# Designs tried in a protein design chat: miniprotein binders against Heme oxygenase 1, chloroplastic (HO1). Part 25

Target 1, 212 residues: Heme oxygenase 1, chloroplastic (HO1), of Arabidopsis thaliana (Mouse-ear cress) (o48782)
Amino acid sequence: SKGFVEEMRFVAMRLHTKDQAKEGEKETKSIEERPVAKWEPTVEGYLRFLVDSKLVYDTLELIIQDSNFPTYAEFKNTGLERAEKLSTDLEWFKEQGYEIPEPTAPGKTYSQYLKELAEKDPQAFICHFYNIYFAHSAGGRMIGRKVAERILDNKELEFYKWDGELSQLLQNVREKLNKVAEEWTREEKNHCLEETEKSFKYSGEILRLILS
Key: E = the ipSAE of ESMFold2; O = the ipSAE of OpenDDE; V2 = 0.75 times the mean of E and O plus 0.25 times the DockQ between their complexes.

## First folded at step 14 (miniprotein)

Design ld5 (from b0 with R13E E17M; at its last look DockQ between E and O 0.13; V2 from the best seeds 0.00; counts 0 for: pae O 2.5 > 1.5, placed apart)
Fold by OpenDDE base, look of step 14:
Structure ld5 (fold): chain B 212 residues (1-212), chain A 98 residues (1-98)
Amino acid sequence: as target 1 above (212 residues)
Amino acid sequence: STDEIQRQLEKIELELMLALWDMAWVKLFLRELGDSEAARQVQRLIEQLEKLLEELERAIEQFKENGDPEILQKAQDLVKQAEDIMEKAEEILEDVMG
């Protein structure tokens, strides 16, 4: 019991302390010299982000929908699904005369990794599933708004709209995850938590496409 | 039963851990958005939530050693404090979005 929470705390703290140590060392050095990379989104970069995001959501939603694995079955039709919304948004961009790009390396890499995890490592997969949807619901909305203000004439995309109250949808998913994790060993819980860093990395790489 | 209490404590522990992940994502995105002040505010909330998790773990360990009958109430109080922290994080996000 000590090992899991200490490892989780150590992983969360280590993510925070590596970020604090890197932020502390970098904030002392890089507050000065890293120009706040002006968040300068481009339509082309944002389209790459949307396409790669759609590939990730398509991958997640297909895995969950097609799975007979009891753990994954609990996460069907959460109301957080984004693939169809993204499809609608990409069609809107096409109607505006934009060329829709093919998925890039970040999206393809993450999609493939999720497929591999789904088969071999359900706990790690659920970590990614949760973090992807949560990241979008939290920071993703802010990014979407800032992008819309700058490059989309305040167009509200379907990607940032939910059928229902988002907090309730998120709460329902949390409750399902809690229930599923009640059956997990401490080792399985630890493994799920260790996977968080990778989820952040892969999602961060896709998010950076906005600035490409 | 002791087993039921342990199960509830493990559930609460997981809820706090999930809250920490949520906060970590919020911080990450605020940082990626270039809002360093908001990210620092969220970092302070993360540190508060980490302390709550540490308190819960200590309480769980004490319960295992001595069977503290108030452990569930203590754990529930910690959850409520965690919820308050999460609400503050949402307010920060709303202010940044707003």
Scores: ipSAE 0.074, ipTM 0.457, lowest interface PAE 2.5, mean pLDDT 83
Fold by ESMFold2, look of step 14:
Structure ld5 (fold): chain B 212 residues (1-212), chain A 98 residues (1-98)
Amino acid sequence: as target 1 above (212 residues)
Amino acid sequence: STDEIQRQLEKIELELMLALWDMAWVKLFLRELGDSEAARQVQRLIEQLEKLLEELERAIEQFKENGDPEILQKAQDLVKQAEDIMEKAEEILEDVMG
């Protein structure tokens, strides 16, 4: 059978929207009447995305660092940590003359939710941990490249750089996650999986800031 | 030798997995942009890439059973196909840029 990390990936790849119109009848919604927007990146929108993203990574990484819960302790110092890399990037933007915005509701809301999960629902927290590091940062490189080409004169942000080989860092985390999950009941695993849609909903609200 | 080929195959598997996550993130972005058709196009590319990953996983199991060194070349060919799929996803993303 497949490892638990593959189960989490399987769920993530099958996410769908809940708002598909009924067959044979159409209700007009204001969002479905709007034209499809074309995306033109701006530094200001990108900064809002980076700042709210950093708040989420600050929160995740502090929770892991400060935890003496055995499951979380295995995930200290993975090499995937993004908060300090984002701090370096934001200082660079400041040196270029940009104003660094304050965090906004999408980042604050997700950060608060992660704090609640970490205490009350560790298996659900692990689902968010996995999706954030694999999707939000490691999986965000195509969009990051396009932004860099369009508005950063091809500068690669530190956010998209890892010390060591990314594939090996992710493999180490996969192995730790699979090993930790071997001790979980089927119910605990299923509970972790149930949070996948929420993880992508919260991440989508942060990602939407890039469009501003 | 056999252990080195096994390590290379596992690295290739992870690279295909990373490509899936990159495309999943692009799909999420396209949904937030409101371009449901582009998001569905990327979903079809995700499904194609998942088939390549399944082929690779079978190849890795075959290598464990028989040690056939030709499996590494087959895996490298799958990476080239995955790169083609990712180029198509990148074109879809480019099409929504102003």
Scores: ipSAE 0.801, ipTM 0.887, lowest interface PAE 0.8, mean pLDDT 85
ESMFold2 (binder alone), look of step 14: mean pLDDT 85; pTM 0.819

Design ld6 (from b0 with Q6L R7E; at its last look DockQ between E and O 0.75; V2 from the best seeds 0.64)
Fold by ESMFold2, look of step 14:
Structure ld6 (fold): chain B 212 residues (1-212), chain A 98 residues (1-98)
Amino acid sequence: as target 1 above (212 residues)
Amino acid sequence: STDEILEQLEKIRLELELALWDMAWVKLFLRELGDSEAARQVQRLIEQLEKLLEELERAIEQFKENGDPEILQKAQDLVKQAEDIMEKAEEILEDVMG
């Protein structure tokens, strides 16, 4: 009875990575104790993350807005759009005296890949669309709150604000995705699902910038 | 009324789904940080929350069939358990912050 979007969520929640797949296979010998990695947020690292993230949202949202492809038309004006919110945030940082960095390879690479998918592989594009909005932005709230507490004097960025109730905005998109997928064959659905790991790999490379 | 209870249950279900995405992103972050053990701990919390969500979904279906007035209390108990799971995930994230 579950719709296709629940399949997408299930795959995302159970992604295996080289770390998880390899944890029991390799124990590196250590000369010293292996200290737990520590994260000390900085505004500079956060800005790199926000700028590359914005490039990805710019790309997704322009593709959707400008597309004549019928499948993408259902995803205009979802209320999830982040590019303008991030623009407002970056202007605020500039007003506080910070230099806004240029986009870097993680954001540029993912943006280019999304452009290619949108033209040539709509099912793969939809997989990335889903995971970016559900995981990257909506799922980023806990980390966003911790950053705000540590280095932004609890300022809530526009990136983490939605016009309306977030859970309902996401539900509306889930319903649209389920409807679009009703016309897909099992093979097309599986192709969409196969892109999940790659979506998280690209998003992870951008997320890693927060550590820089 | 039945419709009011179903609306509340659906809202709770949506909140639990959103919490899963919070934890999935935290898990990804911990992997990028290189803390495989913390990421595995969050994965176990994801699995616990998924079980709670499945229990809620079953309870909603049973309520549609029998109208049991206690379902809302059961859903609130599941929310409290989910909040405990989310607190554990937040503690794991806090532990990696300098």
Scores: ipSAE 0.816, ipTM 0.890, lowest interface PAE 0.7, mean pLDDT 86
Fold by OpenDDE base, look of step 14:
Structure ld6 (fold): chain B 212 residues (1-212), chain A 98 residues (1-98)
Amino acid sequence: as target 1 above (212 residues)
Amino acid sequence: STDEILEQLEKIRLELELALWDMAWVKLFLRELGDSEAARQVQRLIEQLEKLLEELERAIEQFKENGDPEILQKAQDLVKQAEDIMEKAEEILEDVMG
């Protein structure tokens, strides 16, 4: 029996923008070639991304650490935690003479939403937890590497380093998620899956900060 | 041993799953950039990688049932194909970021 994490992955892989679903029907009219503005990452934009990311990770990690809720207690000290690594990276930027920005609206909004979900909707919260950590561990590394190549002289940030084998860390979290979800009803599972679009939206808004 | 082979196969499976997540985030990034074409290209790569993962999963199940002395070689070939897909995704990302 394929665990619930496979269902979560499947939903994540198949997330299409509502616009792409409409564009499949509207092959006809001129997609105004919005000139793909050559995205040039800036250090300032990337710092905004890192700061907002840190706020999200701080929020997740504090919720999990402080929670007595059995579902969240299973996810303490996974080795996927990023808040401390991000703190180290931001200190490095400060040592390089960069001003560290305050968190922006995307990070603040997502952080607040996660706090609300943690109290009211554990299934939805777990959806965000999964998508945030797994997304970073995967595609986040590729993006981070390309940004570093372009604007950071190939500096490898601590944000993209894990203590231990990342594959094993992710496997352990997946197994825990599968176990937790075994106790969920199909309705609870579906509710978790339905939250995936919001998770991608909020993460996408933070990711867009690299472009600012 | 059979158990050692299964452990290696599970590791390879996990690597392919991570590659899928990589692709999903690259797709998300490209969408956020407003490059719908690049995002569609990455979606095609995701679908290719999903097929590789399904092939690996079938091969693992077949190995569990009947044994396959070539299972590790098959798995390694799938990893190589996944690496080629990831390289294409990286190229798309470079073209958009460049």
Scores: ipSAE 0.391, ipTM 0.717, lowest interface PAE 1.5, mean pLDDT 86
ESMFold2 (binder alone), look of step 14: mean pLDDT 84; pTM 0.816

## First folded at step 16 (miniprotein)

Design sp1 (from ko1 with L14E S18L S21E S25F S29L; at its last look DockQ between E and O 0.46; V2 from the best seeds 0.68)
Fold by OpenDDE base, look of step 16:
Structure sp1 (fold): chain B 212 residues (1-212), chain A 98 residues (1-98)
Amino acid sequence: as target 1 above (212 residues)
Amino acid sequence: STDEIQRQLEKIREELELALEDMAFVKLLLRELGDSEAARQVQRLIEQLEKLLEELERAIEQFKENGDPEILQKAQDLVKQAEDIMEKAEEILEDVMG
């Protein structure tokens, strides 16, 4: 029996761009390789991204750490926590003479939304938890390293390093998610899956700060 | 032993499933960045990985039925193809940064 994490994966795999949904009808025409838009990341934009990311991770990690809710208690000290790593990176930027910005609207909005979900909607909260940590460990790491290579003279940030084997840390969290979801109704599972698009929207608003 | 071969095949299956998950997240992040073209390119890579996974699952089933002595080699070849696909995803990310 493939666990609930596989269902979450399938949702992520099936989410298309609004343009892809229109082009599914046009897949027959050779999409002329439109030149991929060149990103112009800035150090200032990247700092905004790191600060807002830290706010989101602080929020998640505090909620889980302080919770007596059995579902959240399973996700304490996963080794995927990023708030302390981000604090170290931001201190490094400060030592380099950069001013650390205050959190912006995207980070504040997402942080507040996560607090509301944690109290009212555990299934939706777990959707955000999964997508934030797993998207960072995958595509977020890939993108962030390329950005850092370009704008930070190949500085390796702690944000992209884990105290252990990342594959094993992720697998442990998958197993916990599968176990927690075994007790969920089909409606609760569907509700968690339906929140996926919204989680990427909020994360995407923060990620776009790199290009600001 | 047959049991050891099955464990190795299951490990390879898990590796391909993880590659699919990684690519799904890359695609979604590219979408949110507004790079629909890069997201489409990654979606094509996902579809290629899905085919490799299906091929592996069929090979595993055939092995259970017939005991194909070349099953591990076939599975390793599929892993190599998956690695090549993952490399193409990195190239896409380099091109968008470029």
Scores: ipSAE 0.672, ipTM 0.836, lowest interface PAE 0.7, mean pLDDT 89
Fold by ESMFold2, look of step 16:
Structure sp1 (fold): chain B 212 residues (1-212), chain A 98 residues (1-98)
Amino acid sequence: as target 1 above (212 residues)
Amino acid sequence: STDEIQRQLEKIREELELALEDMAFVKLLLRELGDSEAARQVQRLIEQLEKLLEELERAIEQFKENGDPEILQKAQDLVKQAEDIMEKAEEILEDVMG
């Protein structure tokens, strides 16, 4: 299925390509002069990531569920919903003896921004909806698997499980997105695309919590 | 049957599209970690996978035109190549995890 979603994917895959060329110039520096970035996952960092992620999914899913706006109503009951799955995961962590942290600024800031977009800027909201479900959760599976291997004895979180086949659930949503966008002007489509970098910035700030 | 082959080709396309999402999010993690070299490596893998997706899309269009069942084998060969690309991305991610 071709359509507007292909444009959204193309923009997402190209973020910061020009900055990567400038990073190539830095290859002339000696290895001894550059810090080596390394990441050791911790359960505490992962919990901060999961809690802030849940706040974002709570926000999206309540907005969609409560909406009478025809565009948003198309996205009820996609099978991609993550808030209840994350709730199950957090209860499991609590049962294992971990304290569940409160949401932090990355999640709270994004949640508030999504509420504002949903009310005032539907094309921008749809951009964030797409990137959160396709990249943050569906695209997070490789990271989730490696984190689980390192700190959870390979326990697969419910956050990374879907009822049904994930690829088909995503395809159904692509079809709905393409249909919704058929009635958009080129300017409205461009406005949606312009939010892509910001959506990845917000998701990146939440993702950074696991790097603690 | 033609319908069964079409369903399998569509599933393969969906698998490649999902693999692109995985790689974009891994790239985001590497960028947040500040490992520009690793992020650049993953970007090159994204570009390789996009090329495979383009090849698959052309093959699917050819199947619509001529119904050639050999196109399914071509698509399955593309999946094997995509799996190799994903393994490289996993290695990059493991390398930064210490």
Scores: ipSAE 0.831, ipTM 0.904, lowest interface PAE 0.7, mean pLDDT 87
ESMFold2 (binder alone), look of step 16: mean pLDDT 85; pTM 0.826

Design sp2 (from ko1 with L14E S18L S21D D22E S25L S29F; at its last look DockQ between E and O 0.58; V2 from the best seeds 0.00; counts 0 for: pae O 1.7 > 1.5)
Fold by OpenDDE base, look of step 16:
Structure sp2 (fold): chain B 212 residues (1-212), chain A 98 residues (1-98)
Amino acid sequence: as target 1 above (212 residues)
Amino acid sequence: STDEIQRQLEKIREELELALDEMALVKLFLRELGDSEAARQVQRLIEQLEKLLEELERAIEQFKENGDPEILQKAQDLVKQAEDIMEKAEEILEDVMG
């Protein structure tokens, strides 16, 4: 019996495919080959991304840490926490002479939305929790490495390092999620899955800051 | 032992699943950049990796039933193919960023 995390993963993969089909239909209609503007990441844009990411992780980690809700208590100290790692990285940038920006609208908006969900909608909150940590641990590492190669002279950031075997840390969280979801109704599971699109939207807006 | 082989196969499965999740985010990133062609290329790679995962799952099930002595070698070959797919995804990212 494939656990609920597999359903979450399936929905994530399907959303990525549907959106591409819609864009492919739009591109076939809009002959304007917008020249693929060579995306040049900037240190300033990347710093905005890191700051807004830190705000999101701070928000998630504080909610989970302070919660007495049994569902959230299972996700304390997973080893996937990123707020402290991001703090270390931002201090390094400051030592290099960069000004650390304040959080922007994408990060603030997502942070506030997560706080609201944590109180009102635990199933939706868990959807965001899953997608944020798992997206970063996977594709976020690849993107971050390529950005660092281009703009940071191959500096390895703590944001992309874990104090353990990442595959095992992810598996432990998957098992906990599967166990928590075993107690959910099908309606609660569906509600969690329906929130995936919003999670991708908010995370995508933060990821775009690298391009700014 | 059979138990050790099963643990190794499960680890390989988890690695392939992580690779799929990685590529999914890369695809999303390329889409957000407005490079639909690159995103389509990554989608083709995702589909290839999904097939590898399905092959691994079938092999694991067959091993449980029949005890295929070559199962670990087959699984390792699938990992190598997955690594080659991931390398191609990285090349696509480099080309877009470049």
Scores: ipSAE 0.381, ipTM 0.712, lowest interface PAE 1.7, mean pLDDT 86
Fold by ESMFold2, look of step 16:
Structure sp2 (fold): chain B 212 residues (1-212), chain A 98 residues (1-98)
Amino acid sequence: as target 1 above (212 residues)
Amino acid sequence: STDEIQRQLEKIREELELALDEMALVKLFLRELGDSEAARQVQRLIEQLEKLLEELERAIEQFKENGDPEILQKAQDLVKQAEDIMEKAEEILEDVMG
């Protein structure tokens, strides 16, 4: 499906970071710029990631479910919803004897920002909606599998399970988004695209919680 | 049948698009870890996969025009190349784990 969603994917696939520009400098790296030690996942770090992720999905899914705005209404019941699946996962961890942490700043900050966007800036909200479901959750499958292999005895979390074929669920959402965007001006489309880097920065802050 | 080949080609396209989503998040994670070299390697793999997806989409359009059953073999060769790319991305991710 060629259309606006391909523009969104193109921007997402070409994001840059400050670290790439910094490596072109003519300076010796200081001790502070040394690579981080190899990642060793822990259940406690993963729980922080899952809890903050759930807050973001709670926020998104409540906004969509409660909305009368025609654009948002198109995205009800996509099959991509994650909040209930994460709730089930957290209950399982609690039954295994783990304490479930409180949400932290990365999740709380992103949740608040999404609430502001939903009221004031629908094109920006749709950008975040797309990248959260396509990248943060669906795109997180490889990372999730490696974590499960190392610390969960290969238990697949409900967070990484979908009813039906995931690729088809994603394709259905692409088609809806392409149709919605057909009514947007070029300026509205550009405004949506401008939020891509920020969406990945927020998701990256939550991903960082896995590191411990 | 022609309809079955068409369904298989469409499913292959959808899986390659999902693979791109997975590679994007692996790249993001590697940058959060601070491993810029690994993130650049994944970026090059993303670009390779994008080229395969474009080639697959052209093959799908050719099949719609002429019904050539050999297009399915071409698509399966592209899938194998995409699988190799994804294996490399997974190895890069595994190398950063303790």
Scores: ipSAE 0.823, ipTM 0.898, lowest interface PAE 0.7, mean pLDDT 87
ESMFold2 (binder alone), look of step 16: mean pLDDT 85; pTM 0.825

Design sp3 (from ko1 with L14E S18L S25M S29L; at its last look DockQ between E and O 0.55; V2 from the best seeds 0.00; counts 0 for: pae O 1.6 > 1.5)
Fold by ESMFold2, look of step 16:
Structure sp3 (fold): chain B 212 residues (1-212), chain A 98 residues (1-98)
Amino acid sequence: as target 1 above (212 residues)
Amino acid sequence: STDEIQRQLEKIREELELALSDMAMVKLLLRELGDSEAARQVQRLIEQLEKLLEELERAIEQFKENGDPEILQKAQDLVKQAEDIMEKAEEILEDVMG
């Protein structure tokens, strides 16, 4: 049977399919048209992406760890956490002689938004939690492999490694998410779903750093 | 055994969902790059993979009802189709990389 997590997946897979070319709906910068250009990844662009991503994971994981909100307590220690893995990766880059940049506006903006949601709007926060870990993190593996092939001599970053089987970790969290959502009204569920586009907009702005 | 087949079917389902996540992120990257044609190609691949996942979910429910061991072979055929879809998505991503 279909649970609430499947509703979230369905919304995520349909984003921007129809409205991409519609007049007046291109106000967000995450979807702006620009000339097609060949992308050559660089370590410097990748580092900007990793650092802003780490700020988002730092924020989300600290919120979960420090929260006494009952819904968030279920999501402590899922095995999906990325902040420490990214810290290890950034240390490796330092050892290779790279300078680690400071976080930039895309990461800072999303971090601040997550902090606001966590206290005032838990259903919206859960939408972002889901999309960050199930799409933006777990779904980053193909991009990460291709970047590593081009610029890291096939080194697999810790950011793309999980302790245990990723599909099992995700299944465990899906079950918890579905259980938590059983207590929500239809209106609360719909509000959660409405945040999906915003989640992808913020993550797209961070992902765009990899293209620089 | 029926329990072993059920476990294998659920694992296949989970891998297809993870593949959808990979493709969603590739589409997002292509949109940020401004390659609308490539993003539309990946969207069509996402839709194909969603159909395979729906077929798999129906097969899993059929197996729960009747225990037909041939359903595992059908699911494995769906995996091969999904692998072809994922290869196409990787090719699209590689085509935009220098």
Scores: ipSAE 0.822, ipTM 0.901, lowest interface PAE 0.7, mean pLDDT 85
Fold by OpenDDE base, look of step 16:
Structure sp3 (fold): chain B 212 residues (1-212), chain A 98 residues (1-98)
Amino acid sequence: as target 1 above (212 residues)
Amino acid sequence: STDEIQRQLEKIREELELALSDMAMVKLLLRELGDSEAARQVQRLIEQLEKLLEELERAIEQFKENGDPEILQKAQDLVKQAEDIMEKAEEILEDVMG
């Protein structure tokens, strides 16, 4: 039996397909191929992204670490934690003479939303937890490396490094998620899955900061 | 040993799942950038990776049932195809950033 994580993955993949179909239908109607604005990442935009990302990870990791809720307790010290790594990276930027910006609206908004979900809606919170960590370990790493190659002279950031084998760390978290979700009703599972679109929206808003 | 083969197959499965997740995020970014054409190209790559993952899952199940002696070679070939797809995704990203 494919565990609940496989359902989560499937929903994430389908959302991307549905959205593209809707956009493709809109674009087929608006044939004005707006010249794709070249993605021109800036160090300032990237710093905003890192700062807002750190706020989100700080929020997640603090919630999980301080929680006595059995569901969250299973996700302590997964090795996927990023807040400390991001702190190290931001200190490096500071040593290079960059001013570290304060968190912006996207990061603050998502952080606050995660706090609210953690208290009121554990299934929705776990949806965000999954999508944030797994999206970063995958596509976030790929994008971040390409950005670093372009604007940071191939500097390898700690944000994209894990202590141990990343595949094993991810697998361990998947197994824990599957186990936790075995106790959920189908309604609770569906509620978790329904939150996927919001997770991608909030994460997308933070990713857009790279282009600011 | 059969157990070692199963562990290797599971590792390959995880690698393909990561590749799918990577492509999903790339697609999201391209969408956010308004590059619908690049997003469509990445979507085709996602579909290709999904097929590879399905092929691997079928191969794993067949191995459990019948013990296919060529299962590792088949799985390695799928990994190579996945790597080629990932390289194409990187090329798309480079083109968007260029």
Scores: ipSAE 0.410, ipTM 0.727, lowest interface PAE 1.6, mean pLDDT 86
ESMFold2 (binder alone), look of step 16: mean pLDDT 85; pTM 0.828

